# Ledger of designs, part 4: VHH binders against A disintegrin and metalloproteinase with thrombospondin motifs 9 (ADAMTS9)

Target 1, 201 residues: A disintegrin and metalloproteinase with thrombospondin motifs 9 (ADAMTS9), of Homo sapiens (Human) (q9p2n4r1735to1935)
Amino acid sequence: LPQNCKEVKRLKGASEDGEYFLMIRGKLLKIFCAGMHSDHPKEYVTLVHGDSENFSEVYGHRLHNPTECPYNGSRRDDCQCRKDYTAAGFSSFQKIRIDLTSMQIITTDLQFARTSEGHPVPFATAGDCYSAAKCPQGRFSINLYGTGLSLTESARWISQGNYAVSDIKKSPDGTRVVGKCGGYCGKCTPSSGTGLEVRVL

## First folded at step 19 (VHH; from q5 with V109I)

Design s4
Fold by ESMFold2, last read:
Structure s4 (fold): chain B 201 residues (1-201), chain A 120 residues (1-120)
Amino acid sequence: as target 1 above (201 residues)
Amino acid sequence: QVQLQESGGGLVQPGGSLRLSCAASGFTFSSYSMYWVRQAPEKGLEWVSTITGSGGSTYYKDSVKGRFTVSRDNAKNTLYLQMNSLKPEDAAQYYCAKEPYWGDHTEFIRGQGTQVTVSS
């Protein structure tokens, strides 16, 4: 069985984008091959739970008083705030790109993302410019269940910004991660050193 | 390099007035909202006022509404706080702060502040 999309093209004579079974680390994995009419096809994993459980957000509201955390941290549209953070955005994902050599998700590839508001936001990323008072409002969600992949224990997030706070919950099996992140234009992103490494189940 | 320098503090009697200034440099002043915050000795930092980059919108802590007016002169890169009807509870070190943007690693407080003292 082929081990990447280029081998699918060469060994099977396939020329169309689509789902193919590849042999990855000794196991079968269903991979969407994109760009099959080129010399550089790319490998993607189709997310079984889709857009509703796979999204990234930079929240767009900013408090008039950046030193408070109103409503015990609950999000409210009627806050004393402005919806004027121009870096804000919301992206949801049907597929994510994977580097099969390193077994890492390439979070910045947005080819199969849909940005419904504002700027595109990379996979597994959240932030806000809402408050400086431990009041994260940005959200991300990852659900790999049914893909044949899970995140390894080495998957880490880094909070960036002097007032950034993150609260990240990983499921024991590594298939589900939810995070809330933000703080005075801070964010959380995967660490470049540990990235979003996955393993084949 | 972003620099903020507060001035205009002093000693004033209750009911008096004072005008604070914040000189800004090292960034495009008109692109950013600005804050006034204050800190009394051994107290936490308290928000006072916010003004948008254009000056089109202003917001105030409830206890200073009607007494304080925030303004800005974008041609002079200067933020102001006009403080009228001053009360003993307004006594504090006053700081201006720049609202950050994505990827901005700035500290909230950057200047030395300016002391406002209200006494009989």
Scores: ipSAE 0.336, ipTM 0.760, lowest interface PAE 3.2, mean pLDDT 89
Fold by OpenDDE, fold request of step 21:
Structure s4 (fold): chain B 201 residues (1-201), chain A 120 residues (1-120)
Amino acid sequence: as target 1 above (201 residues)
Amino acid sequence: QVQLQESGGGLVQPGGSLRLSCAASGFTFSSYSMYWVRQAPEKGLEWVSTITGSGGSTYYKDSVKGRFTVSRDNAKNTLYLQMNSLKPEDAAQYYCAKEPYWGDHTEFIRGQGTQVTVSS
């Protein structure tokens, strides 16, 4: 059985993009092969829950008073704030790229991402410039359920920026992650040390 | 390098007026919202007012509404705070600050401040 999309081409004579079953770390997984007409096809994982639970957001509102965290940190569009942070954006994901050699998600690949507002935001990333008072409003969501993959225990996030804070929760099985991140201005991204590494369930 | 320099503080009697200025340099002034904060002795930093880059919108702390007016002259890279009907509780070190923007790689930027004292 093929272990990557290039092998699919070699073994199956396939040249069309689509879902293929690959042998990954001893298990058969469904992988979307893109660029099969080329000599360098790429592997993607189709997210079962799609856009609704796989998204990244840089929140666009900014408090008039950056020294406070009103409403106990709850997001409110009618707050004493402005929606004028132009670096804001919202991206949702139907597929994510995976490097099968390193078993890492390539978070910056947006080929199968939809940016509905503002600027594109990488996978598993969130941020804002809402407040300097530890009041994160940016959100990201990861749901790998049904893909046959989960995040490893080593997968972690780092906070970047000024007054950056993050609240990230990962499910015990590693298939679900939700995070709130922000600062003045701040964001959270997967650690570059280990990247966003996944394992086969 | 972003630089802010406040001026215009002084000693006034209750009910008096002062006009603070903040000279800005090192960035495109009109592209950023600016705000004033103050710090009284033994108290934390307190937000006073914010003005958008164009000057089209202004916002105030409730306790200063109707008494303070924030404005800006983008041609002069200068932020202002007109303070009328000053009260003893307005006494503080006043700072101007620049709202940050991702990619600027700036820390919390404010000047050295200007002292406002209100006393009979």
Scores: ipSAE 0.863, ipTM 0.950, lowest interface PAE 0.5, mean pLDDT 95

## First folded at step 22 (VHH; from s4 with T106G)

Design v4
Fold by OpenDDE, fold request of step 26:
Structure v4 (fold): chain B 201 residues (1-201), chain A 120 residues (1-120)
Amino acid sequence: as target 1 above (201 residues)
Amino acid sequence: QVQLQESGGGLVQPGGSLRLSCAASGFTFSSYSMYWVRQAPEKGLEWVSTITGSGGSTYYKDSVKGRFTVSRDNAKNTLYLQMNSLKPEDAAQYYCAKEPYWGDHGEFIRGQGTQVTVSS
């Protein structure tokens, strides 16, 4: 059985983009092969839960008073704030790119991402410029359930920026991660510059 | 290289007025919202007022509304805070600050401050 999309081309004579079953780390997984007409097809994982639970957000509101965290840190659209943070954005993901050699999600690949607001935001990334008072509002969500993959223990996040704060929760099985990140301005990104390490369940 | 320098502080009696200035350099002044904060003895830093880059929008702490007016002269790269009807509780070190934007990795950018004292 093929182990990557290039092998799919070689073994099956396939040239069309689509879902294929690949042997990855000893298990059969469904992988979307993109660019099958080229010599360098790429592997993507279709997210079962799609956009609703796989998204990244840079929150666009900024408090008038950057020295406070009102409402116990809860997000409110009617806050005493401005909605003029132009770096804001919201991206949701139908598929995510996976490097099968390194077994990492390439979080910066946005080929199958939908940006519904503002600027595109990488997978597993969130941020804001809401407040300097440890009041993160940016969100990201990862749901790998049903894909056959989970994040490894090495999958960590770092906080970047000024007064950056992150609250990130990972499920015990590594298939679900939710994060709240922000600062003045701040963000959270995968600690590895190469992506998020995953394993086959 | 962002530099902010406050001036105009001093000693005034209750009910008096002061006009603070903040000279800015090292960045495109008109592209950034600016704000004033103050710190009184034994108190934390508190926000006073914000003005957008164009000067089109202003925001104030409730306790200073109607008494303080923030403005800016983008041609002079200067931020102002007109303080009228000053009260003893307004006494503090006043700082001007530049709002951060994505990509700014520096610390909280403010000047050295200017002292405002309100006393009979």
Scores: ipSAE 0.834, ipTM 0.939, lowest interface PAE 0.5, mean pLDDT 95
Fold by OpenDDE, look of step 23:
Structure v4 (fold): chain B 201 residues (1-201), chain A 120 residues (1-120)
Amino acid sequence: as target 1 above (201 residues)
Amino acid sequence: QVQLQESGGGLVQPGGSLRLSCAASGFTFSSYSMYWVRQAPEKGLEWVSTITGSGGSTYYKDSVKGRFTVSRDNAKNTLYLQMNSLKPEDAAQYYCAKEPYWGDHGEFIRGQGTQVTVSS
């Protein structure tokens, strides 16, 4: 059985992009092979729950008073704030790229991401320039349920920026992660040291 | 490098007026919203006012509304704060601050400040 999309080409003579079953860490997983017409196809994982639960956001609102966290940190459209942060964006994901050698999600690959607002935001990333008062508004959501994969215990996030704060919650089985991140300006991203490592369930 | 320098502070009696200035350099001044913040003795940093890059929108702390007016001259890279009807509770070190964008380094970028004292 093929272990990557390149082997799919070699063993099956396949040249079309699509879903294939690959043997990954001793288990069969459904992987989307993209670029099968090339010598360097890429592996993607189709997210079962789609973009509703797989998204990354850099929040675009900025408080008039950057020293406060109004509404107990809750987001409001009628806030005393401006909607002028030009680096803001919202990206949702139908597929995510996986490096099967390292077993890491390549968060910066946006081939199957849709940016509905502003600038593209990498997978598993969130941020804002909302406030310096520990009031994160950027959000990210990961749902790997149904893919056969889960995040490992080593998967961690780092906070970057000024007054950066993050609140990240991971499910016990590692298939679900939600995060709030922000600062003045701040964001959270997967650690470069550990990356976004996954395991086969 | 970003530089901000406040001036115009002084001693006034209650009900008096002062006009603060902030000279800015090291960045495209008109592209950034600017703040006035203040710090009284033994108190934390307090937001006073915000003005957008173009000067089209201004925002104020409730306690200074109607008394303070923020403005800017983008041609001169200067921020202003007209303070009228000053009260003892307005006494503080006043700072101008640059609104950060992603990629900016450091905490609140502000100058050395200018002292405002209100006393009879």
Scores: ipSAE 0.699, ipTM 0.894, lowest interface PAE 0.6, mean pLDDT 94
Fold by ESMFold2, fold request of step 26:
Structure v4 (fold): chain B 201 residues (1-201), chain A 120 residues (1-120)
Amino acid sequence: as target 1 above (201 residues)
Amino acid sequence: QVQLQESGGGLVQPGGSLRLSCAASGFTFSSYSMYWVRQAPEKGLEWVSTITGSGGSTYYKDSVKGRFTVSRDNAKNTLYLQMNSLKPEDAAQYYCAKEPYWGDHGEFIRGQGTQVTVSS
């Protein structure tokens, strides 16, 4: 069985984008091959739970008083705040790109992302410019269940910014991650900035 | 290169008034919201007021509403705080601060401060 989308072209004579079964690390995975009309097709994983459980947010509200964390950190529509953070955005994902050689998610590939507000936000990324008081409001969500992949122990986030805080919860099987990230124009991103390491289940 | 310099502090009796100034340089002043914050001895930094870059909106800590007025002159790159009806609890070192943007790493840039003392 082919081990990447280029082999699908060569071994099966296929020329159309679509889902193919590939042998990855000795196990069968369903991979979406994009760009099959070119010499450099790209490998994507279709997210079974789709946009509703796979999204990234940079929150757009900024507190009038950046030194507080009101409502015990809960998000409120009636905050004393302005929706004026021009770097804000919300992206959701139907598919994510994977580098099958390194087994890393390419978080900055947004080909199958939908940005419903503001700027595109990479996969597994969240931030805000809400408060300097360790009061993160940005959210991301990852759900790999049903894809045949899980995050490895080396998958980790880094907080960027003097006031940035992250609260990241991973499921025991590595298929579900939720994050609350931000802090006075800070963010959390996966370590190395462009990928997350996964393993085949 | 961002520089902020506060002035106008001093000693005032309860009920008196002061006008603080903050001279700004090293950035496009009108593009950024500005804050006034204050710190009493052995206390944390306390937010006082925010004004948007254009000066179109102003916001105040509840305890100073109606007594303090923040303003700015974007042609002179200067931020002001008019403080009326001063109380002993307003005594503090007052700082102006620039609101950061994405990529500033959350730097809270402020000046050296100016002391406001209300009669003990």
Scores: ipSAE 0.285, ipTM 0.719, lowest interface PAE 3.9, mean pLDDT 89
Fold by ESMFold2, look of step 23:
Structure v4 (fold): chain B 201 residues (1-201), chain A 120 residues (1-120)
Amino acid sequence: as target 1 above (201 residues)
Amino acid sequence: QVQLQESGGGLVQPGGSLRLSCAASGFTFSSYSMYWVRQAPEKGLEWVSTITGSGGSTYYKDSVKGRFTVSRDNAKNTLYLQMNSLKPEDAAQYYCAKEPYWGDHGEFIRGQGTQVTVSS
């Protein structure tokens, strides 16, 4: 019956962080409530497939020769390149924040993310500064399977940068998205219009 | 508003030398790696060399290694290419280019270039 984590706190007297069932758009959804000892608890979705299938990357290598796309675009550890892109980072996610009023993922909330290299990278974001030859190396991955949520068909990405390219593949059921983004300091991020909208399955 | 201006090209005999300059403005020069690239008539753009922002590392196309030296003077915002033992195959329009960073929306080639001609 509660429709958000604040109602769980008010209606059930619960004050501990944890998983609760909420009534969202007429269906029960399991939501992790964080900050329950405060006035502003936050709603998170626990990702069943976790860090290995939910990550964001800004790739840190830059080619010595920026005019080529070597290895047919494949990533190789022995490239003629430097790992010196200071904006690079890699973040993986155990939970993602959701705004239950708008049904959008809040990609910049990193409370349940782990940044294993460089700068934190928001959910659903990838980029690089590898090559001017439209040779994207950055990756992101989204797997919502088992969460009770899927991305809507309106979820889309924008590319930022003159040489930025993106190759984004969405599964028909909206639970999987894989992105390959970058291009001479470009990135792809979810668009600001619809954001990263989800629906309850 | 990044500006790059190449100079120092000219006509030289095989085996001769030239020193190219690239005057840079509109950005913090020392923060960025720089490139030299060249283009011969009816050919694509060819990478020649790269130098890191501090000048600590340099990289060269194999065919120019040992003959060309890239350098920079960060106090003068100037990139250089010393070209020795020039061959007819080195004749091209030479351009400098700035390695981009996030928010750089400019074209790869920003200047007019400078012509290097090698002839007997």
Scores: ipSAE 0.365, ipTM 0.770, lowest interface PAE 3.1, mean pLDDT 89
Fold by ESMFold2, fold request of step 26:
Structure v4 (fold): chain B 201 residues (1-201), chain A 120 residues (1-120)
Amino acid sequence: as target 1 above (201 residues)
Amino acid sequence: QVQLQESGGGLVQPGGSLRLSCAASGFTFSSYSMYWVRQAPEKGLEWVSTITGSGGSTYYKDSVKGRFTVSRDNAKNTLYLQMNSLKPEDAAQYYCAKEPYWGDHGEFIRGQGTQVTVSS
C-alpha cells in the first residue's frame, strides 16, 4: 500500500483529491490527499469531530482594569472590557496537515481551516492580552478521536510573551488536548524543539 | 525603549487638587491606551483610570469617578490625571502604564511614580 500521497498518485493511478488508505509506520491510516493534480501532493488528516472540537483562539477583549483577574478567571460576556486587541482571531479546523516523514502536525498550514473572526490562528495555539494579573482567556482544543492518531508524550507547549501563563490538559490516550493561554500579551504554541508529534494507533 | 516619567505629585489638604503628568517616549503614544494606577503603603497596586489612544473613551475606579479626570495630549506625548476633591484615602504613589502590544517585554510599572500626600 502507498506510504504517501505521491505514491497513491503513481502506484494506483489516482488523480483526484480525496481520502486514501496509506501504510504509515506499519499500520493503515486514512489520509486526505490534496493537490493530486500536481507533483507535490500534501497529506491531511480529516478530523472526525471537526470544527466544534478543533479550534484555536487569540481572545480579543482587554479589561478596563488590567490589574485584576475577575470572575475567578471565568470568561464573561458582560465583562468590563474592550474588544480592541488587534492580534485577535479564531480559527477552526476540518483537516490538519501532517508531515509523514517526521509524524508531526504542521500547525501553520491553514488550507482546511476556517477563520471566523480576526486573524488566522495556527492549530494548537491560544493567547490573549486580557490583563496583567495572569488571567488567561484564550483557548484551543484538539480532538483526534476517531482519526487513528494520538499525540505522543513528546508533544509540549511553550508560553511566549509578557506575563504569559498556560494551562494545558492532555488526555491519557493523547487524543484530546485543551489549553487556556494568555498574558499581557501572551500565547502558547507547540514547542519547535519537540513539535506536535503523533503516532498511529 | 518605552519610557514613562510621572510628575506633579505633592502635599495637599483634604479637598484640594493636583494635576499629575506622565511624559511618554519610545513609542507611538497615540496608538495605545494608557492607565493610571496607584500604590499605598501596606496595599497592592490599584487601578485608577484608563483612557483610549484617541482619548475618546475613559474609565474610572468607582471611588474616584466624578473627582478625577484622565486626559491626554497626543501632540505632546503626555498623559494627565486631574485629581479634585482629594481625600486621605487617595494618598499613594501614582504611576502611569501603557497598554501592551504583542512582543512588549517591559515591566507594567516603568517609572519612579509621583507621590500624592493628603494631610490636614
Scores: ipSAE 0.595, ipTM 0.866, lowest interface PAE 1.7, mean pLDDT 91

Design v4
Fold by OpenDDE, fold request of step 26:
Structure v4 (fold): chain B 201 residues (1-201), chain A 120 residues (1-120)
Amino acid sequence: as target 1 above (201 residues)
Amino acid sequence: QVQLQESGGGLVQPGGSLRLSCAASGFTFSSYSMYWVRQAPEKGLEWVSTITGSGGSTYYKDSVKGRFTVSRDNAKNTLYLQMNSLKPEDAAQYYCAKEPYWGDHGEFIRGQGTQVTVSS
């Protein structure tokens, strides 16, 4: 059985983009092969829950008073704030790229991402410039359930920027992660800089 | 390099007026919202007022509404704070500050401040 999309081409004579079953770390997984007409096809994982639970956001609102965290940190559209943070954006994901050699999600690949607002935001990334008072509003969500993959314990995040804070929750099985990140201005990104390590369930 | 320099502070009696100025350089002034903060002795930094880049919108701390007016002259790269009906509780070191964008480093970008004293 093929172990990557290039092997699919070699063994099956396939040249069309689409879903293929690959043998990954001893288990059969469904992988989307993109660029099958080229000499360098790429592997993607289709997310079962799609856009609704796989998204990254840089929040666009900023408080008039950057020294406070009103409403106990809750997001409100009627806040004493304005929506003028130009770095803001919202991206959702139907597929994510996976490097099968390193077993990492390539979070910066946006080929199958949809940016509905502002600037594109990488997978597993969030931020804002809301407040300097530990009041993160940017959000990201990861749901790998049904893909056969989960994040490893080594999959971690770092906070970057001024007064940057993050609150990140990972499910025990590593298939679900939600995060709130922000600062004045601040963000959270995968700690490795190259992606998020995954394992086969 | 971003630079901010406050001026216009001084000693006034209760009910008096002062006009603070903030000279800005090292960035496109009109592209950034600016704000005033103040710090009284043994108190934390508190927000006073914010004005958007174009000057089209202004916002104030409740305790200064109706008494303080923030404005800006983008042609002169200068921020202002007109303070009327001053009270003893307004006495503080006043700072102008630039709202940050991604890539800015350090604490709040503000000047050295100007001292406002209110006393009979």
Scores: ipSAE 0.838, ipTM 0.941, lowest interface PAE 0.5, mean pLDDT 94
Fold by OpenDDE, look of step 22:
Structure v4 (fold): chain B 201 residues (1-201), chain A 120 residues (1-120)
Amino acid sequence: as target 1 above (201 residues)
Amino acid sequence: QVQLQESGGGLVQPGGSLRLSCAASGFTFSSYSMYWVRQAPEKGLEWVSTITGSGGSTYYKDSVKGRFTVSRDNAKNTLYLQMNSLKPEDAAQYYCAKEPYWGDHGEFIRGQGTQVTVSS
């Protein structure tokens, strides 16, 4: 059985992009092979829950009073705030890039991402410039359930920026992660510069 | 390099007035909202007022509404705070601060401040 998309080409004579079953770390996984017409196809994982539970956001609102955290930190569109942060954005993900050699999600690959607002935001990333009062509003969500993959224990996040605050929750099985991140200005990103490490379930 | 320099502070009696100025340099002044913040002894930094880049919108702390007026002259890269009917509780070090964007480091980007004292 093929172990990567290049082997799929070699063994099956396939040249079309699509879903293929690959043998990954001893288990069969469904992998989307992109660029099968080329000599360097790439592997992607189709996210079962798609856009609704796989997204990254840089929140665009900024409080008039940056020293407070109103509404007990809850997001409100009618906040006493400005809505003009040009670096804001919202990206959702149908597929994510996986490096099968290193077993890492390439979070910066946006080939199958949809940016519905503002600037594109990498996978597993969130931030804002909302407040300096520990009031994070940026969000990210990861749901790998049904893919056969989960995040490893080494998958961690770092907070960057001024007055940065992050609240990140990972499920025990590593298939679900949600995060709130922000500051004045602040963000959270995967701690690894090479990606987000995953394992086969 | 962003530079902010406050001036205009001083000693005034209750009910008196002061006009603070803030000279800005090192950035496109009109592209950023500006703040006035203050810090009284043994208190944290307190927001006073915000004015948008164009000057089209202004916002105030409730306790200063009707007494303080923020304005700006973008041609002169200068921020102002007219303070009328000053009260003892207004006494503080006053700072002008620049709206942050991603990449800015440190606390509130602000000047050295100017002291406002209100005493009979």
Scores: ipSAE 0.703, ipTM 0.898, lowest interface PAE 0.6, mean pLDDT 94
Fold by ESMFold2, fold request of step 26:
Structure v4 (fold): chain B 201 residues (1-201), chain A 120 residues (1-120)
Amino acid sequence: as target 1 above (201 residues)
Amino acid sequence: QVQLQESGGGLVQPGGSLRLSCAASGFTFSSYSMYWVRQAPEKGLEWVSTITGSGGSTYYKDSVKGRFTVSRDNAKNTLYLQMNSLKPEDAAQYYCAKEPYWGDHGEFIRGQGTQVTVSS
């Protein structure tokens, strides 16, 4: 059985983008193969729960008073704030790219992402420029349930920025992660090297 | 590098007025919102006012609304705070501060401050 999209093309004569079953780490996994007309097709995982549960946000509101954390950090539509952070964005994901050799999600591949506001935001990333009082508002959500994959225990995030704070919660089975990240133009991103390692269930 | 220098503080009677200035350099002044903040002895930093980069919008702490006016002259790279009807509770070290942007790595940058003292 093929172990990557290039082998699907070579062994089965397939030339169409689409879902194929691949043998990955001794287990069968459904992989979307993109670019099958080329010499270097790319492997993607279709997210069963779709873009409503798989998104990344840099929050666009900034407090008039940057020294407070109103509402105990709860997001409110009626805040004393401005929607004027031009680096803000919101991206949602139907598929994510995977490197099947390293078993890493490639978070910066946005081919199957939709950016509905502002700038594109990589998978598993969140930030804001809301407050200097450690009051994160940016959110990301990951839901791999039904894909046959989960994040490994080594998946880590790093906070970037002088006021950056992150609150990241992982499910016990590694299929669900939610993050609340930000702090006066700070963000959280997956760490280098092993930032979003996955395993086949 | 970013430089902010406050001036115009001093001793004033209750009900009096002062005008603070903040000279800015090392950045494109008109591109950034600016703040006035203050700190009384043994107290935390307190926000006073915010003005947008263009000067089109201003915001104030409730206790200073109607008494303080923030303004800016983008041609002179200068931020101002006109303080009228001063009260003893307004006595503090006053700082101007620059709102950060993504490239500032979330740094809260302010000047050295200028002292306002209200004696009765």
Scores: ipSAE 0.411, ipTM 0.792, lowest interface PAE 2.8, mean pLDDT 89

